# VH-VL binders against Alsin (ALS2), part 2

Target 1, 196 residues: Alsin (ALS2), of Homo sapiens (Human) (q96q42r690to885)
Amino acid sequence: GYIASLHELATTERRFYSKLSDIKSQILRPLLSLENLGTTTTVQLLQEVASRFSKLCYLIGQHGASLSSFLHGVKEARSLVILKHSSLFLDSYTEYCTSITNFLVMGGFQLLAKPAIDFLNKNQELLQDLSEVNDENTQLMEILNTLFFLPIRRLHNYAKVLLKLATCFEVASPEYQKLQDSSSCYECLALHLGRK

## First folded at step 12 (VH-VL)

Design n1 (from k3 with heavy chain D31E)
Fold by ESMFold2, fold request of step 14:
Structure n1 (fold): chain C 196 residues (1-196), chain A 119 residues (1-119), chain B 111 residues (1-111)
Amino acid sequence: as target 1 above (196 residues)
Amino acid sequence: EVQLVESGAEVKKPGSSVKVSCKASGGTFREYAISWVRQAPGQGPEWMGGIIPIFGSAKYAPKFQGRVTITADDFAGTVYMELSSLRSEDTAMYYCARESYWEDYFDYWGKGTTVTVSS
Amino acid sequence: QSVLTQPPSVSAAPGQKVTISCSGSSSNIGEKYVSWYQQLPGTAPKLLIYDNKRRPSGIPDRFSGSKSGTSATLGITGLQTGDEANYYCGTWDSSLSAGYVFGGGTKLTVL
């Protein structure tokens, strides 16, 4: 039902925020605080990834908090921020995906200086836990790539939840149309970004 | 390039209210936390509270809870601050400031607007 | 009566080094990231340092930051007359329900 799907969106958003927040605080911030990360170009690309990741993390955290308040209020579908301001969410995910793709195409984590590589190796167990990769033999670079593409997976979840919400309304209703259109936008973006 | 612009200076009598606005030119503004920070003559800055326009709920420093109301137009990204029951101690420069996505600091500040409470 | 305590003033000659301290507690500096702001006469504050020691683009490396325990320090080397300003530390405080607090400020005089 409608309320159940709203609770699903809220709880999964808070869980996803918790994961992104841990990645930001335990990996990105300490990594960026190291004195020597690599060449100027490599550092600038990593800083762009971190900037776009932090924007997503902040947006998702605030969205999760707003959904908690939303569930205690009126609960009108048109007032959902992910629906009302969908272009902002879609653009933020696109910006992030572009940043991580640019970083990886130019050599990615393999070009970091040894203090950064040492930091990542020392934290390999944490990285594996955060990335949800359970194969013990997975290489560090694969773990890192999986970790930083986790946000793309979330888009598909938004599309599914929005469609569940849509099915709670009559097909001819304005609510159904808005929810279905938004679901299609998130799904289309997820498929586009997943091809990269 | 983001520039923050507060509304014009105000001279108010004790017991009245003042409403100040903050707008951005250039860049995106409505998804950022926008805070109000005041600075009395000869003193350090003092955080009053803030709002994220697209989410619409405000947070307030305990000292100002009950006297300050912060609102926003979520599509325009305009933020408003209303301070009620003014007293001479409220004479200060009032800044709007944008919080960074790292959530630890203010990366852009307006030039500020004066609110003078006299007589 | 600031939550974050700074010396009210410091002074040094051009070309010298100065440090400005900021003392807090476990609910702010001890567990949160510290930032520093410069306020030139008649202007709004400007970010100098964030995340304890990182510099925004355009801030020269003669400005530095560090943090130890519940204290933070801003360092300025190669002091210039244009550095005369008020300097404020800032951080979040969990005892203030995630409110932001600033130090009372330190007036830097270049003799």
Scores: ipSAE 0.515, ipTM 0.798, lowest interface PAE 2.4, mean pLDDT 87
Fold by ESMFold2, fold request of step 14:
Structure n1 (fold): chain C 196 residues (1-196), chain A 119 residues (1-119), chain B 111 residues (1-111)
Amino acid sequence: as target 1 above (196 residues)
Amino acid sequence: EVQLVESGAEVKKPGSSVKVSCKASGGTFREYAISWVRQAPGQGPEWMGGIIPIFGSAKYAPKFQGRVTITADDFAGTVYMELSSLRSEDTAMYYCARESYWEDYFDYWGKGTTVTVSS
Amino acid sequence: QSVLTQPPSVSAAPGQKVTISCSGSSSNIGEKYVSWYQQLPGTAPKLLIYDNKRRPSGIPDRFSGSKSGTSATLGITGLQTGDEANYYCGTWDSSLSAGYVFGGGTKLTVL
């Protein structure tokens, strides 16, 4: 039902935030603190990835916190931030995925300087844990790819939960239409970004 | 190039209220935490509280809980701070400041607006 | 009475190095990231250092930051007369329900 779907959104958002926060604090922040990361172009592309990742992480964390308040108050669907301000969420995911794609097509993590590559190799077990890759023979670059493309799976989850919420309203209602339209937008974006 | 702009300076009597606003130019800021920080003459800054316009829930420093109200217009991205029951010790510069998405610092500050409380 | 303690003043001649300390506790500097702000006379504070030691774009590398235990340090080398300002450390404090706290400030005088 409606309440169960709201709890699903809140719980999964907090879990996703925890994952992104760990990636930011344990991988991106230490990596960017290294004195030599590579060429100016490679470093600028990585900094853009980190910037967009951090904005996404911030948005997701605040959304998770706001859902706790939402669940204790009046629970009108139209006031859900992910619905009311969906363009900010869609744009943040798009900007992030564009940044990681641009970084990877220019050579990605393989072009980082030796101190950065050494840092990533030393932390391969942590990277594997964060990415939830279960094959211990998986190469470092594949682990990184899986890790930094996790947000696409989250977009599918948003689409699914928004559709569940929509089914709690009359099909002719404004709430149903808005929720269904938003669900479709998140699903379409997930499919588009998944092709990159 | 984000620039934060507070509303104009105010001279107020003790016991009254003041309401100041903050808006960004050169970009939207409604998805960022916007804080109010005051600085009395000759003293260091003091964080009062903040709000993220799109989420609408304000946080307050314990010292100001009950006397400060921070609100926002979520689509306009304008943030307001209202301080009630003014006393002479509230005379200060009041800044709005934007929290970075890295969460540890304020990357943009307004020029500040003076609130003077005198009879 | 400031949660973060800084020396009230420091001075040095042009070209020299100064350091400014910021002493806190386990609930702030010990577990959170430290920032530093410069406030030139008659202006708003400006971010100088974030994430303990990183510089924003446009801040020269003669400004440095570090953190050890519950203390942080701002270093300024190649001191210039234009560096004369108040300097504040800042960080979140978990004991204040995630409230942000600033140091009392250090007035830097360039003689």
Scores: ipSAE 0.509, ipTM 0.795, lowest interface PAE 2.5, mean pLDDT 87
Fold by OpenDDE, fold request of step 14:
Structure n1 (fold): chain C 196 residues (1-196), chain A 119 residues (1-119), chain B 111 residues (1-111)
Amino acid sequence: as target 1 above (196 residues)
Amino acid sequence: EVQLVESGAEVKKPGSSVKVSCKASGGTFREYAISWVRQAPGQGPEWMGGIIPIFGSAKYAPKFQGRVTITADDFAGTVYMELSSLRSEDTAMYYCARESYWEDYFDYWGKGTTVTVSS
Amino acid sequence: QSVLTQPPSVSAAPGQKVTISCSGSSSNIGEKYVSWYQQLPGTAPKLLIYDNKRRPSGIPDRFSGSKSGTSATLGITGLQTGDEANYYCGTWDSSLSAGYVFGGGTKLTVL
């Protein structure tokens, strides 16, 4: 139902935020604090990724928090933030993925293999936990790649939830159309970014 | 470059209310938290509260809870701080500041709005 | 009355080094990143240090920050006359309903 779907959104948003927050605090920030992390270009690219990641984390966290209030008030579909401000979310994800793509084009996390290897080895278990990669044979750089593409999964989740919400309205209703259209946008972006 | 533009100086009587505005110039802060920080003469800064315009929910310091109201006009890109039941102790410079998306510091500050409360 | 404690004043001659301490608790400095703000006379606070030790663009490397336990320190080397200002540490406090807290401030006088 409608309420159940909203609760699902709230719950999963908080969980996702928790994960992103851990990545930000335990991986990204410490990485950025390392001395001699690499060339100036490498550091700048990583900083851009980190910045955009942090912004996403921030938005998702605040969204999760706001959903609590939403669930206690008038639960009007049009006021749902991921719907009402879909463009902002989509743009933020796009910017993040652009940063990731730029970073990858230049060598990606392989650029950090040498300068950050000690840090990464020390935090291997954490990286595996955060990325949910259980294969012990997976290289750390691959784990990092997996980790930083996790946000794309959330786009799929938004699309799914929005679609579920849409089914709670008459097909001819404006609510249905807006929710469905928005769902499609999130899904489309997820697919597009997933191909990169 | 992002700039925070605040409204002009205010002179108020005790018991009255004051409403200060903060507008972003050169960009938007709709998705960023805008905080209000005041500073009394000779004192340090004091955080009052903040709001993220797109979410519309404000948080307040306990000291000001119930007396301060922070709102946002998302469309206009303006954040407001209203302080009621003004006292002489409320005489201060009132700054709006943008919270970084790292959620740990304020990276941009307004020039401040002087609020004077006097009989 | 400030949640974070700073010395009220420090002074040194040009070219010298000064340190400003900021002491807090586990719920603020102990758990959160510390920022430092410089406030020149008649101006708004300016971000000087963030994430305990990082400098924003435009801040010279003679400014440094560190954190240990529930205390943070701002270091200024090669003191210049233009450094005369009030300095504030700040951070979030988890015990105060996620409120931001500042130190009482330290007035730096260049002799």
Scores: ipSAE 0.683, ipTM 0.887, lowest interface PAE 0.8, mean pLDDT 93
Fold by ESMFold2, fold request of step 14:
Structure n1 (fold): chain C 196 residues (1-196), chain A 119 residues (1-119), chain B 111 residues (1-111)
Amino acid sequence: as target 1 above (196 residues)
Amino acid sequence: EVQLVESGAEVKKPGSSVKVSCKASGGTFREYAISWVRQAPGQGPEWMGGIIPIFGSAKYAPKFQGRVTITADDFAGTVYMELSSLRSEDTAMYYCARESYWEDYFDYWGKGTTVTVSS
Amino acid sequence: QSVLTQPPSVSAAPGQKVTISCSGSSSNIGEKYVSWYQQLPGTAPKLLIYDNKRRPSGIPDRFSGSKSGTSATLGITGLQTGDEANYYCGTWDSSLSAGYVFGGGTKLTVL
């Protein structure tokens, strides 16, 4: 039901935040602290990725905290931040995915200097755990690509949960239409970004 | 380029309240934490609290709990700070500042607004 | 009653190096990231260093930061007259309902 779907959203948002927070603190911040990362262009693109990733991490963390508070309140669907401010969420995901796509198109992680590559190799077990890649023969660069495209999976999850919430309302209701429309927006974005 | 603008200077009597506002131009504002920081003459800055406009809940420093109310217009991104039961020790420059999405510093500061409390 | 302790003053001649210390605890500097702010006379504070040692765009590399244990240090080399300002460290504090805390400030005088 409705309450169960709200708990699903809150629980999965906290799990997703935890993963993003670990990537930020254990991979991105240490990586960016290295003095030799590569060429100016490569560094600028990586800095943009990190900037947009950190913005997503911040937004998701605050959203998770707000959902915990929301479950103790009125619980009106129109008050959900992911619904009320959906354009902000969609834009933040788009900005991030654009940044990682630009970085990868221009050569990506393989253009980083040796100290950065060494750091990533040293942390390969952590990267594999965070990316949920199970095949231990997977190359580091494939693990990194999988890891940094995980947010697209989250957009699909938003779309699914919003549909579950919609089924708790009559099809002619304003609540149903808003939830259905938002679910479609998140799914459409996920498909668009996944084709890159 | 983000610019933060506080409302104009105020002169108040002890025991009254003051309400100041903060508005941004040239960037995104409503999804970031906006904090209020005050600085009495000759002293260091002091964080009072903050709010993220789209999420609507405020956080307060313990010293100001119960005297400060921070609110926001979540679509306009305007943030308000109201300080009650004013004392002469509240005479200070009041700044709004935007917290970075790295979550560990304030990257943009307003010019500040003076609140003077005198009888 | 500053949670973070800084020396009240420091001075040096133009071209020289100074360091400004910031002493805290395990609940702030020990586990959180440190920032430094410059406040020129009559102006608002301006971010100088974040994430312990990183510089925002437009801050020259003669400004540096470091952290060890529960202490942080701001370094300034090649001192210029325009560097005369108050300098504040800042960080989050996880102790009892705390939030963001600043040092009391260090007045830098260029001789």
Scores: ipSAE 0.513, ipTM 0.795, lowest interface PAE 2.6, mean pLDDT 87

Design n1 (from k3 with heavy chain D31E)
Fold by OpenDDE, fold request of step 14:
Structure n1 (fold): chain C 196 residues (1-196), chain A 119 residues (1-119), chain B 111 residues (1-111)
Amino acid sequence: as target 1 above (196 residues)
Amino acid sequence: EVQLVESGAEVKKPGSSVKVSCKASGGTFREYAISWVRQAPGQGPEWMGGIIPIFGSAKYAPKFQGRVTITADDFAGTVYMELSSLRSEDTAMYYCARESYWEDYFDYWGKGTTVTVSS
Amino acid sequence: QSVLTQPPSVSAAPGQKVTISCSGSSSNIGEKYVSWYQQLPGTAPKLLIYDNKRRPSGIPDRFSGSKSGTSATLGITGLQTGDEANYYCGTWDSSLSAGYVFGGGTKLTVL
C-alpha cells in the first residue's frame, strides 16, 4: 500500500545513506588527504567527484530524515520531496556522473593508482565490504570505481517506489500521472548513466 | 560569486521578538543548509541553528532551543530567523551562512544584520 | 567560556611567521574536522581553512592548518599588514546535540 511504500522508501534511504556516509568518511576524505596524490588537474578532478558525491550523500541523508516527519504528517504525494524536487535530484545525479566521467576520461584512476596504492591496500577489506565485491582477484582501483558509481543505483529505487505509489491512485488522477512521469524520469536517467 | 543578502538593522525593546531574513542573490540555495550565527560586540561567533529549505526541518543549538525559530520560504528562496523574548544580551550581529555539503564548515556568509536590544 | 580555546592575541612583524592554537576535546576537535575563519575589521567571517589543512580557492599558501589530537593550529607565513584580523577556529561537537562551536578568537596584530 501507499504507507508501506513510503516506509520502504524511508528505510532504504537511510540504509543507503549509511553506506554512502561510510564511503565518504572512510575512503574519499582520507584519500583526498594523501600527499602527492597526483597532478594538480588530477587532484582537482578527484575533488570535484568527491564534492558531488558528498552532495548526494548529504541530500540522501537529509531526505531520509525528512521522510520521518513526512510519515507523521498528511503524506500528500505532491509533497514528497523526490517528486516535488525531482529536478534537483536528477540534476545532482547528472552532475555527479559528469564529474566521474571527466575523471575517467582524463585517466584519473590510472594516475591515482600509484600514489594511493598503499592506502587502498591498507583498506582492502573495507573497500570489498562497501562495494560487496567478493572476488579477491578484483583490482582495488576497479573496486573504487564500483564505489564511485554506487549512488546511481539509488535512481532505480526511486523509480520503483514512485511507480508503487502511483498504483495507489486512480489512473485519471493528476497524482497518478505525476508519479508515473517522475518515475520514468528517474528510470531513464538511471539507464543513461548506467551505460557509462 | 555567491552572495547572501540579509535584511536591515533592527532596534527592539526587551521582551519583543525580531525576525531576520536571508536570501541568495542571483538565485536560491534550496538544497543547502543555511545556518544562523550571531556575534556579540567584542565576542566570537556563536552558532544558533540551521535549516535546509527543501526539507523544512530546522536544527537548533541547545542554548536557543525554544526561543529561536528558523523557517524557510522555498517559493521566495528566503530563510528566516526569529528570536523571541529579546534581552540586552541578544544585542549582536546576526549572520546567515551556507553550510558546505561536507557538513563541516561554512563557505559563504552574509554581511550580517545588526540587532540592538535596548529599553 | 568558548568551547574551543584560543589565545586572545598574537603579534608579529611583517614577513614573520605566526601560529594560532585551538584547543578542544575529544567530542569536537578530536572527532571532527577543523575549520578556520578570518574576520577583517568590520566584515563578516571568511572561510580560511577547512578539513584541518585544506585551503579554499583564493586563499594563498601562506596560510596553513594542522591538527593533532584535540588541538589545531593555524600557521601564517610571510605576514602582511592585510592579515591583521580576528581568527576563529570552528568545528562540530557531538556532545552538544551536534552543534557547531567556535573558538574565542585570536586578534592578530601586525607590528
Scores: ipSAE 0.751, ipTM 0.906, lowest interface PAE 0.7, mean pLDDT 93
Fold by OpenDDE, fold request of step 14:
Order: C-alpha cells, then sequence, then structure tokens
Structure n1 (fold): chain C 196 residues (1-196), chain A 119 residues (1-119), chain B 111 residues (1-111)
C-alpha cells in the first residue's frame, strides 16, 4: 500500500540525508579546505559540484521533513516537497548531475593535487562505506564516482511513491493527474541522468 | 531561541536607496527561507519578497519587482533587502521573518527597522 | 484593498469569546494553509496559529483556528485584557506569482 511505501521512503530519505550530510561534512568540506587542491579550473569545478551537492542535501532534508509531516497527518499530500516543489527538485538534480559530469569529463579527482589525493586515500574506507561498494578491490576513483552519483538513485523511488499515492485519488481528479504527471517527470529524469 | 537582528533605523531622501540587514543570532539562515515584510503606520503587514540563502535566488511581490533586491551572505549569516527609488509611501517598519515548513508561515520575526523617507 | 478581508474591529468583555473571520478566494485560502498573527501595540507580529488550526509552543488552547472553503476563522475564548491587539490572517496566493498576502487586520478591544 501507499502508506507503507511512504514510510519506507521517509525512512530511507532520512538515512540518505544523513549520508549526504556525512559526505558534506567529512569529505567535501575538509577536501575543499585544503590549501593546495590543484589547478584553478579543477578547483572551480569541484566547488560547483559541492555547491550543487549542498543544495540537493537541503532539498532532500526538506523532503524528509515533509514526508514526516504527511505521515503524521499534519500536512496533506499536496504539501510533499517533491510534489509542491517539483520544478526545484528536478532542476537541482539536473544541475548537480551536470556539474559532477563536467568535473569528471575535465579529469575529475585524478587532477587533484597530491594533498587532496592523499586525503581521499586516507579516507578510502569511509568513502567505500558511504558509497555502499561491497568489493574491497574497487579502485578509489570508481568509489568516488559511485558516491557522487548516489543521489540519482533516489529519483526512481520518488516516482514510485507518487504513483502509489495517486491510487488514493479518483482517476478523474486533478490530484490524480498531478501525481501521475509528477511521477512521470521524476522517472524520465532518472532515466535521462542514469544514462550519463 | 532564534533571534533575528535587524539593522538600525534609516532616514532617507526621496529617490535614494536603503539597504536593511537581518542576521540570525544563535543560528543560521542556511536552512531557512527569509522574507521581508513591511508595515506602514496604521496599516497591515505587506510581504515584499523572500530568499532561500542556500539557493541564492529571491522571489518578489509584483508590487516591488524591479525596485527591491534581496540577497544573502551565508558566511555572515545575513540577509539583505535593498529598496531603491524611495518614496514617502515607503515610510514603514521593515521586518525580516523566517519562513518555516517550506514557506507556509513566518514563525520568527525581527524587531523591525524603521525607514523614514522625507524630503 | 487587502487580498484577505477581515472585520476592522471586534470587542468583547473579559472572559467572553470572540471570533475573527478571514475571507479570501480559491487561489489563496482555498488552496493554502492559513496562519494567524497577533500584533501587540508597538511590537512585531507574532505567530499565533499556523496550518489553519495548529498552535505554536507557548500559545494557549483558548486560541483556535479553522478553515472552510475560502474562509478562515480565529477563535479566542476566555478573553483577557492582554489579548487586546491587532490580528492578521495570512497565506500564500498562487494568483499573485506565489506571493504571501495578509488580511487588513482586526483590532480586538477588550471592554
Amino acid sequence: as target 1 above (196 residues)
Amino acid sequence: EVQLVESGAEVKKPGSSVKVSCKASGGTFREYAISWVRQAPGQGPEWMGGIIPIFGSAKYAPKFQGRVTITADDFAGTVYMELSSLRSEDTAMYYCARESYWEDYFDYWGKGTTVTVSS
Amino acid sequence: QSVLTQPPSVSAAPGQKVTISCSGSSSNIGEKYVSWYQQLPGTAPKLLIYDNKRRPSGIPDRFSGSKSGTSATLGITGLQTGDEANYYCGTWDSSLSAGYVFGGGTKLTVL
């Protein structure tokens, strides 16, 4: 049922937010605080990734809160952040994915200066844990790639839960249509970004 | 307790600009939206616009579009409102307010900044 | 002139009940959550009711809110002298490019 799906989404969203917060606080902030990160271009690209990452973190946090409010009967379905602020979510995901892709295309983490690489190597175990990579033989760069594309996986979950929620409304109702349309947008974006 | 600390009173000439600041004490604006609301003497409050600092983009009431600019400095934990082309009708108390629960209501208000426009 | 319409004034004796109405349209009260603000003389507005009927911490239960259709109502029971203030309803209006709108305010006098 839709309630169970919402609870699951709320739980996983909270956990995911926590994960993102950890990435931000334990990886990105320390990394960006290093005095020698690399070339100006590389640093700027990384800063952009970090900025967009922070914005996603914010939105995901708000989404978790909205889910909680909904599940507790405080707010109606229309107040869900992924629905109410769908454009903001979709744009933010797109921009983030673009930023990380640009960074990687331009050389990515491999172009970072030695102190930055050393930092990442020092924290490889943490990175592997955060990225949920099970293979211990996975290379650092692959772990990093997996880690920074984790947010994209959530888009499918958003689409699914919105479809389930739609079943609570009359098919001919505007609420039903809104949920269906929104779900489609998230699914479409997930597919599009997943191909990159 | 969250407190919104606003800048001091301003006296301006018509045609000039005023910039009011709002700073959070004991917290940060990063995770909240901040709105500006003014209130002329004897009148009700009027929403001017708002900003989510982390995004940096502001939205404005149509009445003030093109004349008001809202900005944020995350490092300073400060939000600014600049109103240009001041008129006597702009004489009012200007409040910053924290917008909570994804922009549904204002739960914390500053004490207000008096802006007087007089020739 | 205000988008939301309130009676300009209401009055009652201590201990009595008063209601303040707030009327809007489908694009604001009809679609959005309504908040109420209390403004004591010489002070900034204070959140009194949010989400139509919820009370922030510290607000006594003698304050209540309700919404029906395009109208909202603030109820105050056990009126006290300290309740003398201006009361404003507020909500977002989708027709005004997602702008927030307030009522004209109601002056509550405790007789």
Scores: ipSAE 0.254, ipTM 0.734, lowest interface PAE 2.5, mean pLDDT 91

Design n6 (from k3 with light chain S35H)
Fold by ESMFold2, look of step 13:
Structure n6 (fold): chain C 196 residues (1-196), chain A 119 residues (1-119), chain B 111 residues (1-111)
Amino acid sequence: as target 1 above (196 residues)
Amino acid sequence: EVQLVESGAEVKKPGSSVKVSCKASGGTFRDYAISWVRQAPGQGPEWMGGIIPIFGSAKYAPKFQGRVTITADDFAGTVYMELSSLRSEDTAMYYCARESYWEDYFDYWGKGTTVTVSS
Amino acid sequence: QSVLTQPPSVSAAPGQKVTISCSGSSSNIGEKYVHWYQQLPGTAPKLLIYDNKRRPSGIPDRFSGSKSGTSATLGITGLQTGDEANYYCGTWDSSLSAGYVFGGGTKLTVL
């Protein structure tokens, strides 16, 4: 039901935040601390990726915390931040995906300087664990691609949970319409951003 | 460029309250942590508290707990700070400041607004 | 006094070097990133150094930062008269009453 779906949203948001936080702290911060990462253009693009990733990480973390408070209150669907402020969530994911796409189109991680590549190679097991790639023989660059597109998967999860919440209301109700429309918006964005 | 603008200077009597607002232009403000920081003449800054407009939960420095209320209009992104039971020691420059998403530092500051408490 | 302790003033001649210290505790500087702010006379504070040592765009490399244990330092080389300002360290404090804390400030005079 409704309460179970709200708990699912809250629990999965906190778990996703933990994953993003680990990626930021264990991969992005150390990587960006290296003395030479590559050309000025490559470094600028990577810094933009890190900036947009950090924005998502912060947004997701705060959303997870707010959902904990939400579950102790009246729990009105219209008050869910992911519904009420969906344009901010959608824009933040779009900005991130644009930044990672721009970085990858310009050569991506392969154009980083040797110290950066060495750091990534030394941490390949960690990268594999964080990316949830189960094939132990997957190449580093594919692992990195999977890892940095993890946030796009979350949009699909939002769409599914919002649809589950919608089914708890009468089809003619304002709540059903809002939840279904929002679910559709998140799914459409997920499909759009998932295209190469 | 993002610009933060506090409401105009105010002169108040001891025992009254003051409510100062902060608005942003040129950027998104609603999903950032916005803090109030005050600075008495010749003193260092003091963090009073902050809020993220879309989430609506305020956090307060212990020194000001019980005297300060920070609120926000979550769609407009306007942030308010109300300080009650004013004393002459509350005479200061009051700034709003935006916290960066990357780190816990303030990357944009308003120009500040003066609150003067005198009888 | 302030949670973070700074010397009240420092001075040096143009072209020289100065350092400004910031002393805290395990609940702030010991486990959090330290940031530095410059406040020129009559202006709002401005971010100078973040993440202990990183410079925002537009801040020249003669400004540097470091952290060791529960102490942080701001270094300024090639002093210019335009560097005359108050300098504040700031960091998050993770104590039960957690919040952002600033040092009391250091007034830099360039003679």
Scores: ipSAE 0.627, ipTM 0.832, lowest interface PAE 1.6, mean pLDDT 88
Fold by OpenDDE, look of step 13:
Structure n6 (fold): chain C 196 residues (1-196), chain A 119 residues (1-119), chain B 111 residues (1-111)
Amino acid sequence: as target 1 above (196 residues)
Amino acid sequence: EVQLVESGAEVKKPGSSVKVSCKASGGTFRDYAISWVRQAPGQGPEWMGGIIPIFGSAKYAPKFQGRVTITADDFAGTVYMELSSLRSEDTAMYYCARESYWEDYFDYWGKGTTVTVSS
Amino acid sequence: QSVLTQPPSVSAAPGQKVTISCSGSSSNIGEKYVHWYQQLPGTAPKLLIYDNKRRPSGIPDRFSGSKSGTSATLGITGLQTGDEANYYCGTWDSSLSAGYVFGGGTKLTVL
């Protein structure tokens, strides 16, 4: 039902935030603090990725928190943040993906490999835990890459939950149409960004 | 460049309330956290609380809980700080500041609003 | 009383090096990144150092930061007359419901 779907969104959003927060605080932020991290260009590109990642983390965290209040108040679908402010979320994900793409195109991961190798080795277990990569033969830089793309997966979840919520309304209702349209936007973006 | 524009100086009587506004110029802060930080004469800065306009929920420092109200007008792109039950100790410069996406430092500051509480 | 402790004042001649300490506890500096703000007379605070040692754009490399344990240090080399200001450390404190805390400030005088 409607309320059940909202609870699922709230619960999964909090868990997702926790994971992103750990990635930010234990991987990205320490990584940026390393000495001799790379060329000025490499560092700047990584900083941009980290900045955009932090923005997503922040938004998701605040969204999770707001959902708690939402569930205790008037639960109008039009007031759901991912629906009401869908453009903000979609743009933020787009900008993040752009930053990752720029970093990759410029060979950022290749350039980062050597200066960050000690850090990555020291945090191998953490990287594997956060990425849920269990193969011991997977290169650490590949695991790091997996972590960078982890946020994009949440877009599919937003699309799914919005679609579930839509089914709780009459097809002719404005709520149904808005939820379905928004769901399509999230799914479309997820597919587009997932192919990169 | 982003600028935070605050409302003008205020002179208030003890027991009254003051409401200071902060508006972004050269950009928006709808998705940024805006904090209020005050500074009494000869003292260091003191964090009061903050809000993210699009979410509408504010957080407050324990010291000001129940006496300060931070709100946002998303349409106007303005954040407000209202402090009630004013006392002489509330005389200070009140700054609005934008929090970075890292959440733990302030990268842009307003010029401050002087609030004077006197009988 | 400020949660973070700084020396009230430091002084040095132009061209010299100065350090400003910031002492906290495990719930703030011990767990969080430390940031530094410069406040020139009659102006609002300005971000000087973030994340212990990182410099925003426009901040010269004469300014440096470090953290160890529950203490942080701001370093200023090649001191200039324009550096005369109040300096504040700041960070989040987990014991204060995730509240931000500042040091008491250090007045830097250029002799």
Scores: ipSAE 0.645, ipTM 0.884, lowest interface PAE 0.9, mean pLDDT 93

